# Ledger of designs, part 104: VH-VL binders against q9umr5

Target 1, 268 residues: q9umr5
Amino acid sequence: SYKPVIVVHGLFDSSYSFRHLLEYINETHPGTVVTVLDLFDGRESLRPLWEQVQGFREAVVPIMAKAPQGVHLICYSQGGLVCRALLSVMDDHNVDSFISLSSPQMGQYGDTDYLKWLFPTSMRSNLYRICYSPWGQEFSICNYWHDPHHDDLYLNASSFLALINGERDHPNATVWRKNFLRVGHLVLIGGPDDGVITPWQSSFFGFYDANETVLEMEEQLVYLRDSFGLKTLLARGAIVRCPMAGISHTAWHSNRTLYETCIEPWLS

## First folded at step 22 (VH-VL)

Design qp8
Fold by ESMFold2, look of step 22:
Formats: C-alpha cells, structure tokens, sequence
Structure qp8 (fold): chain C 268 residues (1-268), chain A 123 residues (1-123), chain B 112 residues (1-112)
C-alpha cells in the first residue's frame, strides 16, 4: 500500500551507492517497490543533463503507468536537477513526494575534488571561461555551474539551469511551471557539513549574490517572480525543509538519523 | 541579553535517565542551533549533539547514539537533552550552547553557553 | 574523529609575562570554502566556558586585545601578551570543521 519509490543518483555515482537507503525503506515500509535507475552511471553522468533527462524520462514512464496512485522520487546531488527538469517536461507525471537529497538546485560555485579531477588546472574564479562555452556545456557539471560574478555569461550560455529556473524566456515556460506544480511535496534536504555543494544552501534554493553573500530562497529573483512555481508551492505549504548538521556529501543516503527524520515521513 | 538558563542539579541512580532543559531568551530561539556539551569532574569538554529547533533536526555524536535524545519546544523556547541508561561515568556538568542561525555555515559557533547542570550518577 | 592535542596542560605564569598555548589537530581543519573552524574557549573557575576566539584569529566582542590567535592547517596558537590575574582558568581549543566537533584536553593557566 506504499507508493513506489524511484531513485535517481548523482555525479560519478551508481545504483550500488544506495544499498543502505534501500535497506532502510525495506525495514520501515515493507513491500514498497523501490527502483534505483541504473542509467548514466559513473563517467556517463558527465553527459549533458538534457540527454540524461530524456533517458530518465523514458525509464520512469512505465513505472508511473503501473502506479496510478502516484510515485515518490528520491533524487541525490546532480540527480535532483535531473528530477526537477523531469517534473517540468512530463505532462503526465504522478509524483507525490519529490525528495531532493543535497542537490545543487540553484547551481554550484566551488572548488571541489570532483571539479579538480575534471579540470585540474582551473579554479572556481576562472572556470566560467570553460563552462560558458558551447564545448563546456557538453558536460553536466557545466550545465549547473553558476558563477555569481559572471551572471550575464551564465544567463546567455547556460543550456540547462537558466532554462529550468525560468531565467531565460522560452515557449514552454508556462507548461513547465504547470507540470512542476503538480508535485505533492518538495522535500529539501542538505546541511552545512556537506563539503561538496557550494554554497550548501543551494540545496534549499539559496545562492550567492555578487558579493558572495548567501541569500535565502525567498530573496532569490526566481522565487520573487515565481518563474517555475516556488512561491506558489511555498504558499500551498508544499515545501518541506529538512536541514541537518553533521552529514558529508556521500553520507546523505547512508545515515539512518537523516532517513528517519527527513525521508521516512514522506514515503506514504 | 541573550541568555540560556538550564534546569537544576540532579542525582540519579545507574540505569535511569535524565532530561536537562535549556530555556532561551533574548533572541529568535527557533532558527539558531543548540549544541549540548558535557564535562566530567576535573576533565575536559565532550560534544554530545545538536538540534535546529525550527525543524527538530537533531544529530548526535556516535559515542552516545542510542542513549542521547535532543528535542526542542518552540512554544516555550526550550531545548532538552535526555540521556538514558545512566552509568557512573556519565557524572558531569551538562551545558547547552547556542550556534549560528541554521542558514549560516557555523553550527558549532557556541557564542552563548548555559550555566551548566550537574548530573550525579551514583549507587 | 579529529583529535585535538593541547600543550602544555599546565601553564604557571608570572603576572605581566606572556603566555602561549599550542593546539594541534590530527588532520587539517581547512574546508574547501577556505574557512578554518578553530575556536578558543576560556573557562574561569566555577563558570561555563566563554568563547574568546573564533575562526583561528577573530576576537569575540569584549575580549581584550592581549589575546590573539594564529595558525593554519593543523597547528594553532593562543597567545596572551601580558597575563593578568583575571586570566586564570582553563583554556580549550575546539575544531568545528569535521563532524563531530572535538575539544583539546585543556590548558590550566595559573599565576605564580
């Protein structure tokens, strides 16, 4: 009687990473059908995010069709951006809880070990030269790179984040907003000890202004304009914030206290 | 004017539990972290855990997991720490301390401390 | 857990003379954001700890400028340029960079 759960992994990740999360769900919600999608694993997670969205869309359609009562999404890290785009482009999704597990929802601006592996001589201050080029936009990391000091380049060059945030005009903006607003709950999870998401408040739709001061969701232009429905969702009481200190980026899906506090209540 | 006032000293038997309160005043209680720290007689400081009262999101030092529970009551601006299965080694002064606002990156800031609550565990 | 080691554990000092307390961590306290969450606390006899220094070197409000903090990576120092009678107590370093926060063993400063 529990709704099926679909899990979407993050950058350089695979379905194996979620073995503890699966165990927790099975213990607390026995009989729940949980599907961890095994697409774009490992290095394939660097492919353009729109390509990933298309592939994940094809995978979730039959799962949603077999569950007319609805499904839940648990989407980790980069996977949370894939899922948010998915909810916008699917006219027929039946997602109740969208659980965003430490996802860079307003973008990323940080020198992390993941970034150093891919661009070893670059720093966050100069990565915009690579990411805001047609070549750079062929990498998933660059699809949500958000340099607060080059906002004009971001708005023009971003092929993914600026679109799903409604920061550039496009003919499907009204339909995408309508589709996204059909979600039952948006559950935002993250914390200050994450170590990868920069700023970590991106998981709560916070982000840097030009002075690198972190502004809250309610201070963001995309919220104030309600460009993709955040203000409407908040007004409905559909946004749930669940911040927790003491959890590193790779531990969000393997911490039982986090699961019991932030995830379990939303797996109806 | 920011102040944390804790409940009074307690004497407990081994195997029982204790619940220490920490009442806040002079600031917006719900949006700031509260940490719990203890100090055994003549010993140093040991971190127990933390909570964001607004969201009731608590996390615990693994050393105490299963025995410590941290909660908050927003209506009374009071945080609580409960330690169960008490042993003589749990004899200590227990402190609450305020961290930063939850949206800031400094949960362990601990700029304001309670006066401490002596908990004595003896047979 | 990150182990914090203080030296010395006992520090007798003559009034008006300088004092120096060392704090070493078992791993770097530098976060990817460039922050180092190293704190110093003072505990006077019979009182709660009081924060003196945050983020290595920043003095808290009302802390005299004879107190200074320095260091980076794994090695940190608290200095008192001229010790006064009111400085008697136990001094603790604490790291908040990696969960869980951990404290040094404490340094008892005494006037001799």
Amino acid sequence: as target 1 above (268 residues)
Amino acid sequence: QVQLVQSGAEVKKPGSSVKVSCKASGYTFSTYYISWVRQAPGQGLEYLGIIIPEYSTANYNEKFKGRVTITADKSTSTAYMELSSLRSEDTAVYYCARGSRWFDSTPYYMDVWGQGTMVTVSS
Amino acid sequence: DVVMTQSPLSLPVTLGQPASISCRSSQSLLRYTGNTYLYWFQQRPGQSPRRLIYEVSNRDSGVPDRFSGSGSGTDFTLKISRVEAEDVGVYYCMQGTKWPPTFGQGTKLEIK
Scores: ipSAE 0.860, ipTM 0.925, lowest interface PAE 0.7, mean pLDDT 93
Fold by ESMFold2, fold request of step 23:
Structure qp8 (fold): chain C 268 residues (1-268), chain A 123 residues (1-123), chain B 112 residues (1-112)
Amino acid sequence: as target 1 above (268 residues)
Amino acid sequence: QVQLVQSGAEVKKPGSSVKVSCKASGYTFSTYYISWVRQAPGQGLEYLGIIIPEYSTANYNEKFKGRVTITADKSTSTAYMELSSLRSEDTAVYYCARGSRWFDSTPYYMDVWGQGTMVTVSS
Amino acid sequence: DVVMTQSPLSLPVTLGQPASISCRSSQSLLRYTGNTYLYWFQQRPGQSPRRLIYEVSNRDSGVPDRFSGSGSGTDFTLKISRVEAEDVGVYYCMQGTKWPPTFGQGTKLEIK
């Protein structure tokens, strides 16, 4: 008997994208109840992340209630930020493994086709003018946009990422940290050939400094101050890193070698 | 001095397997990529696959369709490449090469190469 | 897979004269981060490959300044300003931008 698995998709995504992952789980862990949450599909994935967190919270409550022994989360791309916020806002979550599958955990600072589609006259160097406005924060992409050259604007304007990272004071910071720390394992998956997450090390809580030099998780202020529990989790041995070269952004959930190496061991 | 030293030449029969070793020295073995590349006699270079020894996360060129296995032993600072179901076309010099540290963005940097291991497949 | 095409495949050069090797990729090698992971390797007779140039134009330490790399997108060039006897060997371009890494066919440089 395996713990139920809840899957949360990314930007412009749907439950069909995870058909191979479901096949792998069925083959290696037969009888596992897997739920791919069919919420905020396609363009609805552009809704503010707090709206998505609320909707996903409502969907996971009955699943967790039926599984008092715990559940696992597999959260892909933007979905990994939704899941991290879930772990913070839910006093009563029972998540054992949180598997973050190529998610921009420290934010995004990259020119993507989605960016050009939404903001056709913008580049990463000037998108802060849009994203760090009240109107911009109504788009999920802007909720985790992290311009290393405008950190003051990020800290002031971010309605999502700066809050769940504990980079801006708020009355729930202590409770969110406590809730997040109840997770059994944080499994970080990503790699240098991703092609979308920028820097790709964001999937491991790395990020740019002001010179666009990528600093490791342990060099980040949020780690050093333990603002939402990363230092505590690492000290407990609860952070698992599983980097792999040669996997593009859309292939993380459809590569058998990646699944067997990085995901399967954590689906007890 | 960073150095990669490979195991000696091997002669194998078709259908068997070969395991080539690559012992690293002069740097922190576990955190750097190791790639494997081969060169058939008189031919160019062909990429086989890569590993991060710290995490044992290997990936392979699809052309070898599950015939290649790359592993690492952190305690001996040694990477291994095993090629199974050998064919005469697998006769080549096999090289290991070092990439960047896993956290850097240049896994295929290949700044240091082993001396090569000749594998001859003949009946 | 990205196909890397070198020209010429055989390059006889008079000692002391310049040499130029072209490398073309079937796709742009510009990565979303602005990097272009194009490398040049030299393989002297009987030796392992040695990297000469990384990321299009950067010489490795210990590589003579007569070697230079240039190019962008899909078209790249390795130049040797004055060929010396020790430059005999096969030169390979390689891309590391797209999985899997792929090599050009090689250019055999000979002194005539």
Scores: ipSAE 0.873, ipTM 0.927, lowest interface PAE 0.6, mean pLDDT 93
Fold by ESMFold2, fold request of step 23:
Structure qp8 (fold): chain C 268 residues (1-268), chain A 123 residues (1-123), chain B 112 residues (1-112)
Amino acid sequence: as target 1 above (268 residues)
Amino acid sequence: QVQLVQSGAEVKKPGSSVKVSCKASGYTFSTYYISWVRQAPGQGLEYLGIIIPEYSTANYNEKFKGRVTITADKSTSTAYMELSSLRSEDTAVYYCARGSRWFDSTPYYMDVWGQGTMVTVSS
Amino acid sequence: DVVMTQSPLSLPVTLGQPASISCRSSQSLLRYTGNTYLYWFQQRPGQSPRRLIYEVSNRDSGVPDRFSGSGSGTDFTLKISRVEAEDVGVYYCMQGTKWPPTFGQGTKLEIK
């Protein structure tokens, strides 16, 4: 009697990474149909995020169609941005809980091993030269790279994040907001010991200002203008925040206490 | 004038449980981390775990897995630490300490400490 | 867990003389954001620990400027330029970079 659960993985990830999460769901919600989408695995997770959104959309449509009562999304890391875009572009989605598991929802501005692997000589201070080019925007990490010191370049060059955040005018902004607002709950999970998402508060729609001071969700222009529905969701009581200290980036889906506290209550 | 005031000393038998309270005043209790730390007599400091009272999101040092439970009551501005299956080596002074706001990156700042609660485990 | 090793464990000092306490971590405390969450606490006899230094070198409010912290990576130092009678107690370093937070063994400072 539990709604089906769809799991969307992150950068350099695969469906196997979620084996512990699957076990937790099976223990607490027996009989729940859980689908971990096996798309864009490993290096394929570097493909442009709009390509990933299209592929995941095709995969979720039949699952949602068979579950008219609704489904839940659990979306990890980069996957949380894929899922948020999915909710914007699907006018007929039936997602009740969108569970964002340590996702860079306001973007990324951090020197990670993945960044150095992809662009070996890069630093966060100079990556804007690559990411804010048409060539750079063909890589997923550049689709949500958010350099607070080059905001005009970000706003002009971003093919993904600036659009789904409503930070740049585009013809679908009103429709995307309407579609996103059909979600039942937005569950935001993350914490200060993550070690990858930078700033970690991006998982709660926080982000750097020009001085690298982290502003809260309610201080962000996209919230204040309600550009994609955050203010409306918060006023409706639909935003759930579940921060937890002491969890590293790769452990969010394998920690039982986190699952029981932050995920389990939302898997009706 | 931030203060953390803890419950009084306790004497317990092995195998029982103890629950120590930590009442906060002078700040917005719910939005700041509370950590728990202990110190055996004549020994150093040992970290037990942490909670964000607003969200009741607790995490624990693996060393105490299954024996420690940290909770908070926002209505009374009080955090609690419960340690079960007590052993003689659990004899220690137990401290609560305040961290940063949950949205800041410094949960372990421990800028204000409670006075400590002596827990003695003896047969 | 990150192991924090203090040296010396016992530190008798003549009043007015400098004191130095070393703290070494088993791995770098530098976080990807550029922060180093290394703290120093003082515990006077019969009292709760009190924070002296946060993030390697920042003195807490009300801490005399004779206390200073320094270091990077795995090696950190607390210095007292001129020891006073009120400085007697046990000093602990602690790291908050990697879960769980861990403390050094403590350095007992005594007036000789």
Scores: ipSAE 0.872, ipTM 0.926, lowest interface PAE 0.7, mean pLDDT 93

